# Ledger of designs, part 62: VH-VL binders against q9y8t7

Target 1, 261 residues: q9y8t7
Amino acid sequence: MRDSFLQKAIASAKDRTSLLEEIAGNCSPKPGRPSLSSSIREWVYRVGGAVIAEYKRCSPSAGAISTLDPVSYVQATRDASAAYSVLTEPNWFCGSIELIPYFARYKPVLAKDFIVSETQIRIAACMGASAALLIMEALTPRELQELAAAASRYGVEVLVETPDASHAVEASRLAPGSIIGVNSRDLKTLRVDYEAMLREVSKAREQLPGEVILVAESGIDSPDKALKAFKAGAQAILVGTAFMKNPQLREKILAELLQIP
Short names: E, the ipSAE of ESMFold2; O, the ipSAE of OpenDDE; V2, 0.75 times the mean of E and O plus 0.25 times the DockQ between their complexes.

## First folded at step 23 (VH-VL; framework fv_zagotenemab)

Design s6 (at its last look DockQ between E and O 0.76; V2 from the best seeds 0.69)
Fold by OpenDDE, look of step 23:
Structure s6 (fold): chain C 261 residues (1-261), chain A 123 residues (1-123), chain B 112 residues (1-112)
Amino acid sequence: as target 1 above (261 residues)
Amino acid sequence: EVQLVQSGAEVKKPGESLKISCKGSGYSFTDYWIEWVRQMPGKGLEWMGEIDPDDDYTKYEKNFKGQVTISADKSISTAYLQWSSLKASDTAMYYCARGTYWDSSPEYAFDIWGQGTLVTVSS
Amino acid sequence: EIVLTQSPGTLSLSPGERATLSCRSSQSFEFHEGYTYLHWYQQKPGQAPRLLIYKVSNRFSGIPDRFSGSGSGTDFTLTISRLEPEDFAVYYCMQGYHYPLTFGGGTKVEIK
């Protein structure tokens, strides 16, 4: 078969390094960026769960998702979101590293890309990112450790995206102090398995230390699904396409959370 | 012509092992998924699982996981469905189908089907 | 899992009549990011299924224009404008995006 999406995305990321250097140059990360983990914990304490609102204009399988601009998106989601996840991958997600500064004005920003180099992390930090995504399936254990260490040097938190509970546990060992995400999306087929994600989130929560923040990623398009994710043991949920199409969904989720005795 | 050709009908007893085949032709076998679908007598279609013949990545429906094994030999453009120990309840028609991918048209559909393999398990 | 419920179970009609088949999804929202991967298959007696309609409303290659698909949200419809003798078969809807992939229970279109 042709190269998988992940393979193509990684190759593209490697090729974009020169472009990133051109855009950001030899920048140094600025101190004082807000903490993603702290924000999540605050929301968990306040309302029982945190929502990470993802800004994603395109996807590989659907093409253009929404024409909603960043300003309108923030206006619709700002009051009910703990953080923003910003796609910076340009080819399939229509993202840009230059989007980070805008969102960073309002909330902690998770830079989402296929990160395979320290340069990507450094530049994201320079742009104001609080955290960076590391995809476990895209990296060797050694690469994951090295990139996590690099992130720490730049004062960037790490969210390690994993496919299941066993990998979540491994990720927590390889990258101590990282936020752990369980993704409902199969990165091979790009199909979604929400039920599997719930099971794996539950398993992960049983095995991970209590201080580890667990995030349920993708596949959440309703308040009911959001609540189930929280019930399963996630402290935060990451919602993308659903918010792009209906940003007010965040308010509905929050409303439901507030009704839980 | 793009087609999937399955192995012939099987008559087995409970406890016996079985491996049926699905051979693709007329296209690049490793560019598409192979899907397996069960149809019990007089019943509807049930998705069992799928395989990427290129790297043998598999996905199973939960009720079939551990009950059957899906495999492939890309060198001969053939996919397989096998049982280690058949049950009478395994009596059914089994179809293989070509599963399209996210970057193919139509997306996420079964666009080509084998003719089916009838498996009869009786004492 | 996404449960697809087809109705009616059996539809008895005569050649030349209009057939309307329903497929209802247990999901409250769209199947996917901008697209709904709901498909229709036709299975004639003694034959393998064949793809008829993909992504709600697109006819697959070689499918006559008397077949059409429509719907959104949770309700989808397959319409055969004028039944031909060869159209008497079982029709299945399927969603191909969420694991596990699931089929409806099928609607049998039989001759009256």
Scores: ipSAE 0.733, ipTM 0.902, lowest interface PAE 0.6, mean pLDDT 93
Fold by ESMFold2, look of step 23:
Structure s6 (fold): chain C 261 residues (1-261), chain A 123 residues (1-123), chain B 112 residues (1-112)
Amino acid sequence: as target 1 above (261 residues)
Amino acid sequence: EVQLVQSGAEVKKPGESLKISCKGSGYSFTDYWIEWVRQMPGKGLEWMGEIDPDDDYTKYEKNFKGQVTISADKSISTAYLQWSSLKASDTAMYYCARGTYWDSSPEYAFDIWGQGTLVTVSS
Amino acid sequence: EIVLTQSPGTLSLSPGERATLSCRSSQSFEFHEGYTYLHWYQQKPGQAPRLLIYKVSNRFSGIPDRFSGSGSGTDFTLTISRLEPEDFAVYYCMQGYHYPLTFGGGTKVEIK
């Protein structure tokens, strides 16, 4: 059987976690980390939506995306961003946990990786992350609950990435208080289905309590797509490749947000 | 040689069921997707959906979802397209094609095509 | 859904002439998460389609040098530098990255 990209990523994450446990020691989470959810709610209140700007140098489907260094990226994105999503996965996304402290100086940081162990969450918090990604398709329901509980103990918020509305509702039940993402990228094919994502965000918004923050992920590469995601019921969007390739996109998205009643 | 061989032409009446096949040979069948493409008489190509024969993971174009069933039997390297109740508007040529992945050239293209199965549904 | 619009619908030319076929996308591929997965297929009368060009400009194995592809953003072109008798066919562009996968409407290259 050929392993899917997700299966390979999970296996790699387990190996990486074993090494991290050995070399990272028993660090403790940094104090004073800002709240991701609070920042998102502030932007939603002020302008009707929030942008999570993702720093991503590579991807499996695109290879090397950009050579923008973190300093240049923050300079281009901080004024319009509620938070940063920082890839820490090294093999396919060219990320590192060592990136977290720089971004955390400016905004709440979501540590984005294939998280399979509470050690990964603890170390992300040691580096200054405010939140960690949990991929529902990568975890059993028990694992999701256990990792979310661990995150709570470390003072780390969770964004649970889900493929559709039914999983979004289940994720909210399994990990109460988490931020819920709906991802347009098929984790098996790595293709995107933006229109399906819009429909599932709308369905999820109808079924979830209003206080649950809903994030639309992947495939948002224009101001029009950003606006449609917000109108479908997302409070935040997560934008990566488009920001890495076109910094002016942030100003265009902000202009669309200012027109939301 | 690498090839996809489809089942023969079909003449059916509205309301009848039909299952057409696409058999792969000369390559590792479970390493590639099977794509289904419709071509209505005198018209262009329409993507219908796809299946990963390794685990039966499927995706459908919205207008074909619920109208056809895509399946595979990897033990005999064969994919299927099935109707439970044919309509006259299902009259078309149906192709299967081999789809590649993001990490295998020609990425996300259809590099091998079956010869097509003509389905005629007449009242 | 990405709509691919091909023009012209029909291109009537003589052997030896240069053919230029256009494919326009309803969305820019500048943010296509990396490479542009825009492909070209040829369908001769009575035959299945065959892959000619993948990812805008890469010639598939066995495809003659007279076929070339170019373009970026929303505008893509297939060029046949000197038409041969076997090149009179219908040509389709396709995008393979966004669900649903979509084909252009086709350009028929026919003998004048």
Scores: ipSAE 0.609, ipTM 0.837, lowest interface PAE 1.7, mean pLDDT 89
ESMFold2 (binder alone), look of step 23: mean pLDDT 92; pTM 0.951

Design s7 (at its last look DockQ between E and O 0.73; V2 from the best seeds 0.80)
Fold by ESMFold2, look of step 23:
Structure s7 (fold): chain C 261 residues (1-261), chain A 123 residues (1-123), chain B 112 residues (1-112)
Amino acid sequence: as target 1 above (261 residues)
Amino acid sequence: EVQLVQSGAEVKKPGESLKISCKGSGYTFTDYWIEWVRQMPGKGLEWMGEIDPDDDYTKYEKNFKGQVTISADKSISTAYLQWSSLKASDTAMYYCARGTYWDSSPEYAFDIWGQGTLVTVSS
Amino acid sequence: EIVLTQSPGTLSLSPGERATLSCRSSQSFEFDEGYTYLHWYQQKPGQAPRLLIYKVSNRFSGIPDRFSGSGSGTDFTLTISRLEPEDFAVYYCMQGYHYPLTFGGGTKVEIK
């Protein structure tokens, strides 16, 4: 059986965490971390939608995406962004936990990694992260519940990434109070299915309470696609590669949002 | 030699069932997707769907979903395309092709094609 | 669904001439992660397609130097610098990254 990218990433995360648990001190979550959910709600209230800007230097499929440094990226994106998604995974995404402080001083930070241990959540919060990513397809229901509970104890919000509406509803039940993401990227093939994501966001919005924040992820690379995701029922969009390659896109998306009735 | 060999031409009547095959050889069958492509008479190429023979993970194009079944038997390195009830509009050439992964050149392309199976459905 | 529009539908040329085939996408690939997975296939009469060019401009193994690909964003081109008798065929572009996978309508290159 061929190991999928997700299986390899999970195994790597367990190894990284095992070593970290041997050498890490008892650091405490950084005080004064802003709320991701509050920032999203504020942007939705003011302009009709929120943008989470992702800092991602590499990807498994392409290697290097951009050499843009964190400071330059923030300058190009912060005025249009409710939050940052910061890759901390080192092997395939060229990320690091050390990147978090560069973003956290300006906006809430979602620590983006393959999270399998509460130690990862605690350490991300020590560096200033406001939220952590949990990938539903990477975790058993019990593991998801336990990690969400741990995040709550550390004052860390969670974004649960799901493949479709039925999983989004289940994730909301397993991790109450979490932000729910619907991802257009197939985690087995790494292809994107934007149209399916729109349909599943719409279904999820109908089935979830209005106070649950929905985030549309992956494949959003134009103002038209951003608007369609918001119209389908997402309160926020997560934009990575497009922002890494074209920083001016941020203002274009905001301008389109201001025209929503 | 890496190759995909498809089953022979079929002549069928509307309402009949059909299962055509695509056998891979010369490579590790479970390391690649199998893609199915339709070519209607005088027309271009249409992607129908794909399967990972290793775990039977399957994706369909929306208009073929529920109309055909894609399956595989990895023990004999063979993928299948199946109809439970053929229509005259199913008359076409059907190709299987080998799809590559993101980490294997030529990435996301179809590098090996079967010779095709002509399916004719008429009264 | 990404629509790939090929032009011209038919290109009538003589051996030795240069062929230029166009493929236009309904949406831009410039922000796809990493690479643009736009590919070109050749289909001769009575035969299965074969891969010529992958990821816009990379010649597949065994493909002659006279075949080249270029383009970005929404506009892509296959060029055959000097047509050989065996090059008279139908050519299809395909995008392999966004579901559903889609082909262009084809350009037939025929003997004048």
Scores: ipSAE 0.779, ipTM 0.891, lowest interface PAE 0.8, mean pLDDT 91
Fold by OpenDDE, look of step 23:
Structure s7 (fold): chain C 261 residues (1-261), chain A 123 residues (1-123), chain B 112 residues (1-112)
Amino acid sequence: as target 1 above (261 residues)
Amino acid sequence: EVQLVQSGAEVKKPGESLKISCKGSGYTFTDYWIEWVRQMPGKGLEWMGEIDPDDDYTKYEKNFKGQVTISADKSISTAYLQWSSLKASDTAMYYCARGTYWDSSPEYAFDIWGQGTLVTVSS
Amino acid sequence: EIVLTQSPGTLSLSPGERATLSCRSSQSFEFDEGYTYLHWYQQKPGQAPRLLIYKVSNRFSGIPDRFSGSGSGTDFTLTISRLEPEDFAVYYCMQGYHYPLTFGGGTKVEIK
């Protein structure tokens, strides 16, 4: 039997648990972290949509994406993003939890990893993360509920990543108050399905309560695609590789949003 | 030798059901995807969908979703394409191909092809 | 979806001549974080397609060096430096990263 990428990533996350516990030590979650949801809502109010800029140095399929350092990344378009998404997975994405404090100085930070334990959430909170990613396809419903509850105890918001509208609705029930994301990336093949994501975002928006924040994740590499995602019903978009290669894209997206009457 | 061998030509009438097969040999069947491609007479290639034989995960092109069913039996290294009710417009050559993964070389390509199965649907 | 447009539809040449085939993508972006999963296939009459070039410019195993691929962004090219009699066939470009996977319409290289 061939292990899927997700299985490998989860296994890796479990293996890192001991190391994470050592790093965390006796840390406690930092108070006064800015809210991801509040930031998104503010941007939606001001310009009609929010951009979550993802810092990702590597990917499983591409290896190294960019050598752009965090300082240069933040300096490029600091004022055009509502939040930062920071990859903390070290093996496939060349991420680190040590990156979170730096980005957290400027914007709410979403800690992105394959989270399978409460320890990971606690550490993220200690590092200054405002939110943590939970991948629905990586967790049982019970695990999702438990981890979401843990996040709440630490004052960490949750973004639940889902593959489609039906799962989005389920996620909203399992983790009340969470931010819901629809991923354009097929986690089995690691291919991208942007059109499917748009359809599912639209369907999800029709079914979810109005107060639920919906995020279109990945697959966006142009202002046009960004606008389509917002039109489909997303309040925020999460953009990774495209921003790593062209950070100025954030400003272009913002410029387009501002032109919408 | 690595190869995909497909079932023989089919002549059917509209409304009939059909299941054609694609058998892999010379490699670990569950380490690669099986891709199905349609080629109507005198036309180009059209991707229909794919299956991971290891866990039966499937992905369809939107126009083929609900129109055909892709399945596999990994115990005999065989993938299937089936119709519940054929139409005359289903007349075409159907190819199966080995699809590579993101961590294979070449990546995301169809590196081995079956010989094709000709399906003719006429009243 | 990503639409791949091939041109010309038909290319009439003689053995020994250079063939240049074009494949244009409807979208201008990299398929995957630095890699472009644009491939070329050859289909001879009455035969199944076979992989020629993968990721724009890499020859697949067993493919003669007279075949080469190039391109970036939205424009890709398959070049046959010197046509052999066995090279007269239909050539398809394909992208293998964005769902749905898509083929170009094909270019028929026929003998003049």
Scores: ipSAE 0.871, ipTM 0.937, lowest interface PAE 0.5, mean pLDDT 94
ESMFold2 (binder alone), look of step 23: mean pLDDT 92; pTM 0.949

Design s8 (at its last read DockQ between E and O 0.85; V2 from the best seeds 0.84)
Fold by OpenDDE, fold request of step 24:
Structure s8 (fold): chain C 261 residues (1-261), chain A 123 residues (1-123), chain B 112 residues (1-112)
Amino acid sequence: as target 1 above (261 residues)
Amino acid sequence: EVQLVQSGAEVKKPGESLKISCKGSGYSFTDYWIEWVRQMPGKGLEWMGEIDPDDDYTKYEKNFKGQVTISADKSISTAYLQWSSLKASDTAMYYCARGTYWDSSPEYAFDIWGQGTLVTVSS
Amino acid sequence: EIVLTQSPGTLSLSPGERATLSCRSSQSWEFDEGYTYLHWYQQKPGQAPRLLIYKVSNRFSGIPDRFSGSGSGTDFTLTISRLEPEDFAVYYCMQGYHYPLTFGGGTKVEIK
């Protein structure tokens, strides 16, 4: 029996709970954090799409991605991003919960980790996160509902990451008001299927209420791929590795969006 | 010895069903993927799809999705490729291969291959 | 899908000569997490393919040191420093990161 990456990641997340409590203790989230959904909607209105820039130094499939520090990353094109996605998982992604405060100074922050407990959400919020990632494939429907409810209590928005349109629809039912993401990454193999993601985004957009924000996650490394995602029905795209290695890509995407009548 | 052994050559007519097999030995069958690759006569290699024998998770290339079924029986370390209705255009050599994970060595490669199963479909 | 274009289609050489095979990717791997997962396979006549080079430049177990791989971005190369009689075969490049997994069209190395 071989444990999947997701299983390992979840187990690790559970083990890290004590460390998080050590870092933040019984902190209470402060109000006044900017809204991720509002930022996305603003960018959609302004330019037709939003970019969520992900800060990710490592990944399981790539190992080390970039040594680019947060300051340099933010300086590269802060004005071309609607929000930041910050990896807080330390083992495979070289992330840290302590990265959130810096990014939160500039844009709404999505705390991206394998969230399996309310404690993780609370602490992320205390650090300044505007939103938290919930991975549908990592949670039971009940867990998803409970965590989404917890997030709401802390004033944290939720981005539910889903593998396809059917799950996207289900996610919207289980966690009303949540931002829905469709991931191009196959969590079983950690390979990327960009075309499948596009198809599923399109299908999801046809089925989801118009007010639901749909995010195309990962697999985007060019302006062309970004535009296709928007055309497919995504209001926002989440880009990680490509931005880490090529921060200027954000400006190029924006430039292309601005050319669309 | 790590190896994949495939079932013997098949001669079929259009419209007939077929199920060929790929048996792994010498390794933990559920720790690797089984990949299916088609090679038409005188042509190159085409990835058809893959299966995780542990939980039967499958992934297909779009042109093969719905055209073939990939399955596995981990209790006997065997993977299968089957057609419900063969076409003449299905005439080809079919290889199974062991697919490695991202955290294996080598990563994301087909490191062991079966000897191939020749399928001939003709009237 | 990612298209891998191999060139030349056929390479006619004599034993002892150097062989250089090219694989060009429609996908730029420069900013991609899967930039290393380009592999080479050898298929001798009447045999199943076998893994030759993995992750651009690593020889698989049992592969002689006359085989080497290199490349980055969109261009990858398999080099056989000195052809042996048993090296005359078809060589395929393959990317193992993006679905669907894809092979190049192959380069046939034949005896001159």
Scores: ipSAE 0.931, ipTM 0.962, lowest interface PAE 0.4, mean pLDDT 96
Fold by ESMFold2, last read:
Structure s8 (fold): chain C 261 residues (1-261), chain A 123 residues (1-123), chain B 112 residues (1-112)
Amino acid sequence: as target 1 above (261 residues)
Amino acid sequence: EVQLVQSGAEVKKPGESLKISCKGSGYSFTDYWIEWVRQMPGKGLEWMGEIDPDDDYTKYEKNFKGQVTISADKSISTAYLQWSSLKASDTAMYYCARGTYWDSSPEYAFDIWGQGTLVTVSS
Amino acid sequence: EIVLTQSPGTLSLSPGERATLSCRSSQSWEFDEGYTYLHWYQQKPGQAPRLLIYKVSNRFSGIPDRFSGSGSGTDFTLTISRLEPEDFAVYYCMQGYHYPLTFGGGTKVEIK
């Protein structure tokens, strides 16, 4: 059977974790890390929606995206962002765990990687991350439960990324208290299905308790798409490539949110 | 020689079933997607859906979902497009094409096409 | 769904002339991850389509140098620098990144 991109990324993550376990030793989570969920809820209360700004220099489908440095990115984005999503995966996303401390000075940080071991979660917290990504399609139900429990022990919140409403509901059951993401990107083809994502966010909002935070992920490259995701029931949107290439998009999204009664 | 060879033209009546085939040769069949494209008489090209023959993962365009079935048998390097009950509006030319991945040139393009299967459905 | 609008619908030219075919996207791809996945196909009468240009500007293997592509954002162009008799065909653009995959309506190039 031929390996998909997700299978390759999981295998790479296992290799990286094996080395990290050998080298990292027993570092402790940094104290005083802010809450990702609290920041999202605050923005939703004040403005009607939250923006998670993603720092992503590369992607599998685009290759190199931008040479924008972390300092310039933060300067352009911090005033209207609830949090940062920081890619730590080095091979396809040009990320690094070393980026976390810088972004964590300004906002809660979601460590964005293919997480397969609690060691990855602990080390992200050592660097200052407030939350970690768990990709439901990369994990068995048992693995998801175990990693979410480990994250809780390290004081790390979880965003569980899911492909549709059915998985979003199951993820909320398997990892109670987690933030739930609905991703428009097909992880097998890497193509985007924005309209399907809107439908699945709406379905998930209908089936999940109101206090569960829903995040719409991928393919949001205009204010219109951002507003439609919020109207579909997402409390937050996660925006990467579009912000890396057009920082003004953040300000346009905020301005449109403030026009809503 | 890399090629896709489709089954021959079909003349059918409404309500009949039909399964047309697309056989790949000259390459590793499971390394590429198979795409299905409809061309209505006198019209342009419409993407219908796709299959990864390696694990049978499928995607359908919304208007074709539930109207056709896309399948593959990797042991004989063949993909299929199937109707359980044909309609007169299914009269068209149907192409299969080889789709590439994001990491293989020509990325996300259809680089090899079958010759087409003309399906005619009339009462 | 991304709509690709091709113009003109029909282009009647003599051999040796330059042909310029337009494909306009209903959405801007300027800041999209998939901004390069626009492709061009040729379909001769009674034949299957064949790939000419992929990723906006790359000629596919075996395609003559007279075919070239360009564009960005919403506007993409196929150019045939010196039209040959065998270039009588319909030309389609396609985007391969967003579901559903979509083709333009086609431009028919007729030799006068």
Scores: ipSAE 0.743, ipTM 0.881, lowest interface PAE 1.1, mean pLDDT 90
ESMFold2, look of step 23: ipSAE 0.675; ipTM 0.855
ESMFold2 (binder alone), look of step 23: mean pLDDT 92; pTM 0.951
OpenDDE, look of step 23: ipSAE 0.910; ipTM 0.952
ESMFold2, fold request of step 24: ipSAE 0.742, 0.679, 0.698; ipTM 0.878, 0.870, 0.859
ESMFold2 (binder alone), fold request of step 24: mean pLDDT 92, 92, 92; pTM 0.951, 0.951, 0.953
OpenDDE, fold request of step 24: ipSAE 0.922, 0.929; ipTM 0.960, 0.961
ESMFold2, last read: ipSAE 0.700, 0.613; ipTM 0.869, 0.836
ESMFold2 (binder alone), last read: mean pLDDT 92, 92, 92; pTM 0.951, 0.952, 0.950
OpenDDE, last read: ipSAE 0.921, 0.919, 0.920; ipTM 0.959, 0.959, 0.959

